# VH-VL binders against o27280: the designs that were tried, part 187

Target 1, 266 residues: o27280
Amino acid sequence: MDSMNVPEVLEIKRIVEESESVKTFIFSWDFRREVRPGQFVMVWDFRDEKPMSVSLIDPVRSEIGISIRRVGEFTDRVHGLSEGDLLGIRGPYGRGFELMGRDILLVGGGIGMAPLAALADEATARGMRVDALVAARTADELLFLDRLEAAGVNISTCTDDGSCGFKGFAHERLLTLEENHDMAAVCGPEPMMFQVMRILDERDVPAQLSLERYMKCAVGICGQCCLDDTGFRVCAEGPVFWSQELSRVREFGRYRRDPAGRRVPW
Below, E stands for the ipSAE of ESMFold2; O stands for the ipSAE of OpenDDE; V2 stands for 0.75 times the mean of E and O plus 0.25 times the DockQ between their complexes.

## First folded at step 7 (VH-VL)

Design H7 (framework fv_marstacimab; at its last look DockQ between E and O 0.82; V2 from the best seeds 0.00; counts 0 for: pae E 3.7 > 2)
Fold by OpenDDE, look of step 7:
Structure H7 (fold): chain C 266 residues (1-266), chain A 119 residues (1-119), chain B 112 residues (1-112)
Amino acid sequence: as target 1 above (266 residues)
Amino acid sequence: EVQLLESGGGLVQPGGSLRLSCAASGFTFSSYYMSWVRQAPGKGLEWVSYISSSGGYTYYADSVKGRFTISRDNSKNTLYLQMNSLRAEDTAVYYCARLEDYYYGMDVWGQGTMVTVSS
Amino acid sequence: QSVLTQPPSVSGAPGQRVTISCTGSSSNIGAHYDVHWYQQLPGTAPKLLIYGNSNRPSGVPDRFSGSKSGTSASLAITGLQAEDEADYYCQSYDRSLRGSWVFGGGTKLTVL
């Protein structure tokens, strides 16, 4: 366990361009170290360190993948890397998704599909029926469609501009779907997740949601990712939470805290 | 050896409370859903509650909802059942069972602990 | 009373074949949830006998077999032995109320 807190310098084995703004970096992985969908790793570019979700878990090829969206200085640097370059990886951390039942609904928005893609692989491998609602602003931002399809996932798409699939938001598309599932897994913009959770709760569908917060230590000691009222640490008790847990988290869907600890509205 | 061991059963008056424990060994406890199943004397099996591997999700039979609380401490490999407002009809042997998956059922059972609710 | 319906009792002579039925509904067995069977010897905890409709855990003799069709399942015991005298329960998952594990009422098997 102690060794997992030391970054391991790994070579980028392969880079997959998922979209204009998202790349998946693939690394060799020793699967003696278990990794679960929904968990994250800390990625270190020898200057800064950021938490990133695991988006690919391939025990056959002994590989993991980390999908990174280009959104700032750190990710800009990482996106500038090439195959063969080095990154520091420590982890995995956090609570991953829990699977139970015959069928599962995945609802993902943007880069939120990263952990869900990994979950889809596991669920399908278990013989579960997997339906996925993949949401994005535009068609070109929809992630992992080919991968999901190849895995046998039933895909429904929605885009804000209607360029692909349902025109509208994920929760709106969800309202048009009548079938209920044994459980749901949700990841994306928090406002989206909030709306989706409400719908699922009304339908009595157990749901797991992956939250994003500023994480510094990833080991539950710094408190930077602590949720108000509950004291849940996203890095330790999360990032995957059950809807039952999030029902007690008032800030969910409303605001988060920035690195300075200030409330930042969504 | 995979094993579950219940404890905490006993005699309690109606309206009383009791806390059952189930100690798990021989497997990665934190990776499994767990369940409580009870059996009244001379009766069949009745599912009571189950809890997700992390403990973040719980579900209860209508007969115990609002009165019983299932919980777990993965660091201690222990499952709990807090029983409040006990009734005579709660009298039963209580089993803890491991849930592998919907496909595998409850593949590991404890020996059970007897709970008797009587005045 | 039970979500899954079993005959309260069945009997057979040693060496015979007996069958225990388990009838469910569209919300459980008919919803493509698997059926499991448990054997409970007198004074003991239940033991998983059949899982996933027809699979035997390690140690369970092949004279025990399970099947599922539509909204019903069946446990068959061939070459009935005295030691098979026990209560047998079918189990499945029901999604009618957010999902619940459900048992049959149990069947007492008597070996004559």
Scores: ipSAE 0.863, ipTM 0.935, lowest interface PAE 0.6, mean pLDDT 94
Fold by ESMFold2, look of step 7:
Structure H7 (fold): chain C 266 residues (1-266), chain A 119 residues (1-119), chain B 112 residues (1-112)
Amino acid sequence: as target 1 above (266 residues)
Amino acid sequence: EVQLLESGGGLVQPGGSLRLSCAASGFTFSSYYMSWVRQAPGKGLEWVSYISSSGGYTYYADSVKGRFTISRDNSKNTLYLQMNSLRAEDTAVYYCARLEDYYYGMDVWGQGTMVTVSS
Amino acid sequence: QSVLTQPPSVSGAPGQRVTISCTGSSSNIGAHYDVHWYQQLPGTAPKLLIYGNSNRPSGVPDRFSGSKSGTSASLAITGLQAEDEADYYCQSYDRSLRGSWVFGGGTKLTVL
C-alpha cells in the first residue's frame, strides 16, 4: 500500500533506557497497519533514514517500540531526542517470523534480542513454551531480561567475558542444552547466527534467522539489500529467512559487504 | 465459505509423475501452514508433507522424501504436490488440509483426488 | 506409519456410550501436545471432530467429548446413533519427528 512508503511523522511517546547504549522509543500506532515480529521500519530523523527492527508490538495499548543501539552519527542523534520529539516512520516492511510447534528457542546476540522480544510476547500469548538464550559481550549489554521474565520466558544468559551466566559464545551454550525444541528463531551478529544455524541444522531443528543488509527503498526496488547467488532481497523476501532458504546463500556468515559492494571479511 | 479443492489425480505408471493442486478460498491463505495427507484404499490416514505459511520451510514423511515436493503460490491461493518416481505404494486418495499448527489441528479438508499407480 | 495406537474396531448399540483410545508416547501426547480427533464417514473426507484435547468445533454435538491423561487420549461418544458409524483417527504433534503431525491407525466404529 502507498501509505507504507511515505514516512509518517510520529511523536515519541516514551523512551525506555534498556542499557547504557540501547534505548527503546515507543510510539502510538494504528494497528489497522498490521505489524508482526521480525518486521522492520525505516526511521527518519529528518537527515537520514535507517532500518530498525520492531521490538514491542502492543495492540491493546496501541503502541509499537523500536530499539536502537548507539553506534554512529545517526543513532547518536536519535539517542539525543526526548519524549515529545518527532521521528518519521515508514513501514512496516519485510517478512516476520512464523511460529510452529509448542516449544520455541530464541537465540539473540546484543541488539538482535529486539525482534526476539516481540516474538516472545506473541509466542507466550499463544501458549507456547519459550526458552531464550540471551548473549552479549558483557553483562551490561544483556537486553530485555526483566521483560522476558515477566512474559514467562525461561532465560539463559551468556557473556563473552563471563560477567553473567555462561562464559563463552551462544553456540557453545547451545551445545549443552538437553531440550529438543520444535523451532528456533535467531538474531544477532552474523558469525554467531551461522554457528547457531549449523548446530540447529545438525539437530534437525527448524530455524529462522533475521539478517541485516544495507537498505534504501525497503520495498525491493533498489537492489541494495540483495544476497549473493539467490537474488533474495532482505527487505522483501526477508529479513527473516528459514535455514532451508539460507543454505543456498554462500555469503551468509562468511563475509559482509561495504556500501560499495566489496567483500569484507567478518 | 472456507473451501479446499484438489485436482490433478489420475492413473500413472510406476516411475511416472503427477502434480496435484489444491485451490483455497474463503480465508487468508498466506497466514496458514498447509499439509497433504493420503489414504491408501482400505487403509488409514498417513501424513505426507507440510509447508510453512510463506513456503520457506517444508517437511516430508520418510516414505516420500526426495520424490515429492510440496510448494505453494500465495498469490494464487494454491497448494501443490509434485510427485515424481511414483510407486505402487503411493496409490491413495490425496487430501489437502489447512494446518493451524498445534492448536486447532487440521480444521479444513478438501474432498480428495485419487492417484492410482499401476501398470 | 502410525505412532499413535488405536484399537482397530469398537462397537456399540444405539443409545450406548463407547470410547476410543489413543495411546502415544513421551514425544507426543506425553510431551504436552494436544490431541485432535477426526471422523471419516464412509466415502467422505475426514472432518475435524475434537481439537485441543476436548474442544468441539461449531456444529459437532456435545455427545462427542475428548480427554487426555499422561501419554494417552480418549474419545467418548454418548447416545450412540447409527450415523456415528465411521472411522475415527486421533492426531498429535510429535517432537521426535522434528515437529511433524502423526495420526493414529484408525478405529472403525460399528453401530449394532
Scores: ipSAE 0.368, ipTM 0.743, lowest interface PAE 3.7, mean pLDDT 87
ESMFold2 (binder alone), look of step 7: mean pLDDT 91; pTM 0.929

Design H8 (framework fv_marstacimab; at its last look DockQ between E and O 0.89; V2 from the best seeds 0.00; counts 0 for: pae E 2.1 > 2)
Fold by OpenDDE, look of step 7:
Structure H8 (fold): chain C 266 residues (1-266), chain A 119 residues (1-119), chain B 112 residues (1-112)
Amino acid sequence: as target 1 above (266 residues)
Amino acid sequence: EVQLLESGGGLVQPGGSLRLSCAASGFTFSSYYMSWVRQAPGKGLEWVSAISKSGGYTYYADSVKGRFTISRDNSKNTLYLQMNSLRAEDTAVYYCARLEDYYYGMDVWGQGTMVTVSS
Amino acid sequence: QSVLTQPPSVSGAPGQRVTISCTGSSSNIGADYDVHWYQQLPGTAPKLLIYGNSNRPSGVPDRFSGSKSGTSASLAITGLQAEDEADYYCQSYDRSLRGSWVFGGGTKLTVL
């Protein structure tokens, strides 16, 4: 077992309240260990372990951030933690986003904006033009708007209830946007990603999409995150996939497998 | 030393197939987009194909689309070009080139491998 | 036909200044994609000469300069030397062609 696979116990340096349900936990990070936007880490609260996307990469401050949405017992416990408390972190794992071109479109839904926020930072640091379509159910669930704005990202928002920006879904808003980009990065609910990918494909825009599947080992061994037919392991070959790759994944946008291996429809 | 070395060129009949390889050394291969560029005898440069860092996305010129397949094996630091249904107009020196991911320029080139399609 | 247009040939005497034009369109150079230039000596592979419109890689003399304006780019060579005799190619990117790297037709530079 590589030392990388052993959780490192890290102190929570800061906690940022992103929304009512989302907190970003910031840790000191040794950047001798490279981390890329789109990669994930396994977070261990000494009881359970869950994969979480890296949402902040700050080499200057030697920090990383992990944004966690409160959705269950594990995340409830984590959300109960304070600055100075400890968590186990191992990783990073998986394939992150690739940057290419002069301009990029980010399409994110809910907590899906977490890895995209990190990508935005990298892209803007490179001098790329970044447009971001930020989607959420309600205005209160829109994430990282101030951060993105501060980074120079051009933001468009959409909400299901119309409380902020375009009233409707991300793919609907995207249809109203005629401008193309050199590439797109997409992360959010899989039905959203599916629709967005279709539009981008029709427009011949190269797209990368970050998938979410049940992951146990994070090292491509257990097979819990395998995609049907292709054998892609989300933790190893992903979680970031190119649209051309996902075109071969029939389950994409349709269903996922739960921890028991059962098909769960979206 | 950063280096690209093409191989696999040769003489092939029209309709035939050929597989080119490009061995990369001296840099982190998986950190770069790669491309194939060809040059017909006495002619200019023509971009043929490109591939993303992971190999998950491929680009093709219209002239080769449906006939050529670009791929890479990052574990072997090798770029490939499978050429099928070869035509006389495909006769060229084929260069492997490393792409810069922001500027879209090609900053490293191989010496090329000659492909001749003739009866 | 090349997407980018270059003069087929240019010539100059040693010490002179020569320019090579590269004309594109609104879908490539005019879309603010960078222009790169390559030098190809006889019997050799192309070499990156200018990247990002006006940047010189290490080892490229400062007598080589690049510029871009509108839908066109230009390579200028001052203090022309015999060793500068080569083919020169401009290159950019065109999103409208479903993401294509595009080259000029090339310019043969003769040093008289």
Scores: ipSAE 0.882, ipTM 0.945, lowest interface PAE 0.6, mean pLDDT 95
Fold by ESMFold2, look of step 7:
Structure H8 (fold): chain C 266 residues (1-266), chain A 119 residues (1-119), chain B 112 residues (1-112)
Amino acid sequence: as target 1 above (266 residues)
Amino acid sequence: EVQLLESGGGLVQPGGSLRLSCAASGFTFSSYYMSWVRQAPGKGLEWVSAISKSGGYTYYADSVKGRFTISRDNSKNTLYLQMNSLRAEDTAVYYCARLEDYYYGMDVWGQGTMVTVSS
Amino acid sequence: QSVLTQPPSVSGAPGQRVTISCTGSSSNIGADYDVHWYQQLPGTAPKLLIYGNSNRPSGVPDRFSGSKSGTSASLAITGLQAEDEADYYCQSYDRSLRGSWVFGGGTKLTVL
């Protein structure tokens, strides 16, 4: 709603194939526009505009990376682009993750690992011990494993089909992990996040969870990203929320909203 | 110049309520956890409460849990402490402190505001 | 009743070395949480003196030093000066108390 909200047209500098369905698009970035892990940007392909999480924040190389899963017409078009092609970037928006203490647990499902990969880089750079539980349906969909290992992150994996690591859901694997963290950061499918949050609450581990909701304005005006009980707007008060904030929201874990704002079961 | 300035202290009867404020300046307030620490006359420091950067996670000492509420308004660079059901033992100077989130230490302190709860 | 235990007082002559102990438990200092030290001059607010066990903020003289071992920590002051007369508090974090910041009872330092 001001000049900071106008998309900047940027050249795709590099494309990293993270999996068959996920690519990371890397852009040069002027870090006078600060970016925090957990914030999102609006990606404009000159036809449509969608929110995407920042997965790489590299001030040394003056780069950001945006990881995009191919799931529909917009993302199919973006996945068809090459290095040198242009995209519009608006942002960053939203509230990022906070760090506290020296031991952090990351729990990521699928593309939810994208903002957590950026957080892992920040946490390790400040000397924190980082444990990551990386979850997916299959081994081929586990994201950022080499990058996390290179950063010194201690990785646990789980897959629904058991093709890599623990067979089962992230919250089931979490029950088998050490209870020694100062905080946790969680991002992925909302049912997974709800189950993980309940375990972390029982352990008195402060948790931050990143929610995805349909967004149009990205500055908190249109109301499309609201949660029922609080009036929280995911694009303005979130997308990152603390577990204490979400414990009062009956919508969380029960239903989501489609692009028209209608309630849809998970 | 980094500064914290408390206000809102005063004389209050047992069972009463009082709201303390702490105005922050000279730093990015929303980038820091914040804390309240109190000191009864002639006594040592006692931690009271802490709050996350966004205000979304709060911590309380057992002695105040259920009676005190910490909050913040990042648009006004202000930390608050709502104190309800006050008791004589709550009589103290209340300090606002900036909490360093890696070390768990308090690197900036205000000058304090006095709260007196009369018999 | 303090979670961390400090001697109530210590004293020393100008130029001497004094130490102030801070004893915790397995859920705070013994769980490798850092110890911080604060100086409170008479009639003033506390000031951070040592953080992260042994680090000095800008402006704190190097005659102040801190250390941590096991469940205990120590503040050492060398070359004692009259202006060092103050109350000193240690502080740590205790995970078992549902996540709480904990202070020692304070030590009054008297310069003889």
Scores: ipSAE 0.550, ipTM 0.798, lowest interface PAE 2.1, mean pLDDT 89
ESMFold2 (binder alone), look of step 7: mean pLDDT 93; pTM 0.947

Design H9 (framework fv_marstacimab; at its last look DockQ between E and O 0.73; V2 from the best seeds 0.00; counts 0 for: pae E 3.1 > 2)
Fold by ESMFold2, look of step 7:
Structure H9 (fold): chain C 266 residues (1-266), chain A 119 residues (1-119), chain B 112 residues (1-112)
Amino acid sequence: as target 1 above (266 residues)
Amino acid sequence: EVQLLESGGGLVQPGGSLRLSCAASGFTFSSYWMSWVRQAPGKGLEWVSAISSSGGYTYYADSVKGRFTISRDNSKNTLYLQMNSLRAEDTAVYYCARLEDYDYGMDVWGQGTMVTVSS
Amino acid sequence: QSVLTQPPSVSGAPGQRVTISCTGSSSNIGDHYDVHWYQQLPGTAPKLLIYGNSNRPSGVPDRFSGSKSGTSASLAITGLQAEDEADYYCQSYDRSLRGYWVFGGGTKLTVL
C-alpha cells in the first residue's frame, strides 16, 4: 500500500517553539519515503487538511519537522496540541529545490525560511558557501537564526520596523549585497518574491522560488493549484519553480486565487 | 553502463532546421543538468547550451540565441536540441554531455552526431 | 579567440614531462570556479581527464595531474607515452553574461 495519498496518523514526538507564533512539530518518519527540501506534506487535524513545508529532514534520527505559523482556525487548533497527540500526514509532495554550483543565496520571508533552513543544511553538508537573507516584520519574527549560524550559514537580516539588521524590505537589502552567487532559492510573501526575482533576473542569477496556492488533492489531479496562462500545477510541477518558468506566469506577484477560483489582490 | 547516444544529424541547407536527440541510459536522467557542445571540423570545443535537471532553466551561447532551443523529456530520458535558421558556421559534430551538479564539469559525453550546413 | 587561453601545441619525447597551461580571468578561474581537463584522441569524443582542478576519474593514470593558482591552471603529464598523443582542452565556468561554460582553444600534444 502506497500511503502518500492517504493520511498516515502519526504521534507528535516533540514540539519546538520557534517563536511566539511558530512551532515545529517533529514526527518519526520512515525514510523509505524520501523527502527533499522544498517539498510539502498535507497535515490533517481530523477536520481540515492544509499543506505545510518540511523544515527538518533528519534521516539519522528518523525524524521530520514541520513548522507551522499560527494564522487561523486550523493552525490555532494544531498549536493547541501536545506531544503524544495525533495528526494525519500524507506526502511528501511536489518538486523540491535543486542545488548547483558553489555559492547559493537564500532569501526567506517569515515562515518561508522553514523550507530554506532544510535546504541550508543540505547545501552546507555538500560544502557550498551559503548566504541567507532572513526577513521579517520585526526582530521577534526572524526564524532559525541560531540553526543557520550553527550550520555555517552567513546571515544577513532585515526587518520592516528596523528592530534587527537592515530596516526595510528584503529586495532593498539584496541591492546592498555585493556578493555574486551561482543560484538563489527564495520563499516568502509573493510580493517579496516577485521583487527579489526581478533583481536576480537582472543579475542573471538563476533563482528557484517556492509558491503557495490552494491545494486539495496534492497529486495533480483536481486542478485547484493551477497557475494562470501556463496550467502549471503548484502541487505537481512545483511548488518550487525556476525564475524562467515564472516569467511566463502573469498572476505571479500580482494576484492570487481563493478556493472558489476568484482573483483576489495581494 | 552510463551512456549518451546522439542522433538526428545530417545534411541541411542554409536556413533549414534540424532536431537533435540524445538518449540517456544507466543513470537517473532527471537528477542531472545536461549540455550540448559542438566542434567544427578541425577546430576546438564550443559550448552551445545547457538545461537544468527539471528543464525549467536554460542557457545559450550568444552564437545560437534565438535560433536554437534546448529541451528535455525526463519521462523518456531524452535531451533535445531544436536548431532553426541554420548557417554554414553551425557545421560541427554535436555532443551531448552530462553536467555534474556541483562543479560545472562534463563527466559523460556521447559519441556525437554530425551536422553539415551546405553554404 | 577563446575565453581560456591554451598554447596551440606542446611536444615531448617518451618518458618526459610536459605541461599545458590554461589562462583565464577573474570572472572564471579566478572567481573560484573549478577547472576541468578533457582528452580527445583523434577521431573520438572528448573524455574527462581531470575534474575539480586536480581529481582523476577512475581509470586515469596518476601520471596525469592538474593544479590551479590565481587565474591560471596547469595540466602536467609525466612519463609521457605514445598513447598520450591527443588534443587537450581545459574548461571552466564564467559568471559573466557570455560564455557561461567556457573551453580553452585546445592544445595538440605530439609525442616525438
Scores: ipSAE 0.437, ipTM 0.782, lowest interface PAE 3.1, mean pLDDT 88
Fold by OpenDDE, look of step 7:
Structure H9 (fold): chain C 266 residues (1-266), chain A 119 residues (1-119), chain B 112 residues (1-112)
Amino acid sequence: as target 1 above (266 residues)
Amino acid sequence: EVQLLESGGGLVQPGGSLRLSCAASGFTFSSYWMSWVRQAPGKGLEWVSAISSSGGYTYYADSVKGRFTISRDNSKNTLYLQMNSLRAEDTAVYYCARLEDYDYGMDVWGQGTMVTVSS
Amino acid sequence: QSVLTQPPSVSGAPGQRVTISCTGSSSNIGDHYDVHWYQQLPGTAPKLLIYGNSNRPSGVPDRFSGSKSGTSASLAITGLQAEDEADYYCQSYDRSLRGYWVFGGGTKLTVL
């Protein structure tokens, strides 16, 4: 095992409550270890380990942030932690987002905004125009709005219940937007991503999409996150995929594999 | 030293195939978009194809779409251009170029490799 | 035939100032994309001369300057020298072509 695959025990430097269900845990980071938006780390609470997207990359403050949604036992434990507590972090892993062009559209749903927030910071730092379509079920679930606004991102919101912004789904809001971008980055519920990708493809907008699958090793050896037919490993070849790549992935937007290897529909 | 070195050019008959390679050195190849640009004898520069850093996305000029395939092997720091169904008008010096991350500038060029399509 | 239009040739005497124009459209040159310039000496590969409309890479003399206005760009060479004799190409990106890198037709600069 090299140092990259051994969890580094890090102190939680700061906790930001993003929403009722989402917290961002901030750690000091040695940036000799490069990290890119779209990459993930394995978070170890000394009992279990889960992949989490990097949502903050701050070389100036030498910090990274990991945004975690409270969804199960592991995340319940993590959400119970306080500043000063310890977590194991190994990584980063996976393929991150690529940036080219002058303007980029970010389409995020729920916790999917986590890696996109980091991408937004990088894009704006490069002088790119960033438009972000932020989607959530309700207004109180919209993430990173203040942060994005502060970064100079042009934000459009949509909520399922209409409590904020456009009432409806992200792809529906996207249909109402006429402007095309040099590229798009998408992350959120896979059904959302599927619909968004279709629209972007029709518009000939290059798109990158971050997939979520069950991961164990994070290093492409266990096969738990392998996509059908293609053999793509989400942890190695992804989690960020280009739309051209995903066009070859039959299961995308349709089903995933559970830990037992069974097909589970979205 | 940052360098690109093309190879694989030569004489080929119309309808034939040729595979060009571009070896990169002196920089993190996997971090950059790459492009092929060609120049017919006595003529100007024509962009042919581009590929994203990871290789996950590709672009083609209409003149070569369906016939050429750009690819890369980041583990080998090599860019490829598979050229099929070659035509006389494909005769040119083919350059590989590194696309700068900002605004698609090509800041590094190879010396080029000559492709001649003739019966 | 090129998406970007350049004069086919320009000439000047040593020490003079010459300009090479590059005319595009709203889908390439303009508010969306920058213009880059390349110098190609006879028998050599192109070299990036100007990037981002007006920036010089390391090693490029300050007598070379670039500018952009509206849908047009211009390369200016002051204090023209014999070694400046070359072909010059402008380059941009055209969104209307769905991701095309586009070059001008090139300009042959002759130093008289």
Scores: ipSAE 0.334, ipTM 0.774, lowest interface PAE 1.6, mean pLDDT 92
ESMFold2 (binder alone), look of step 7: mean pLDDT 91; pTM 0.943

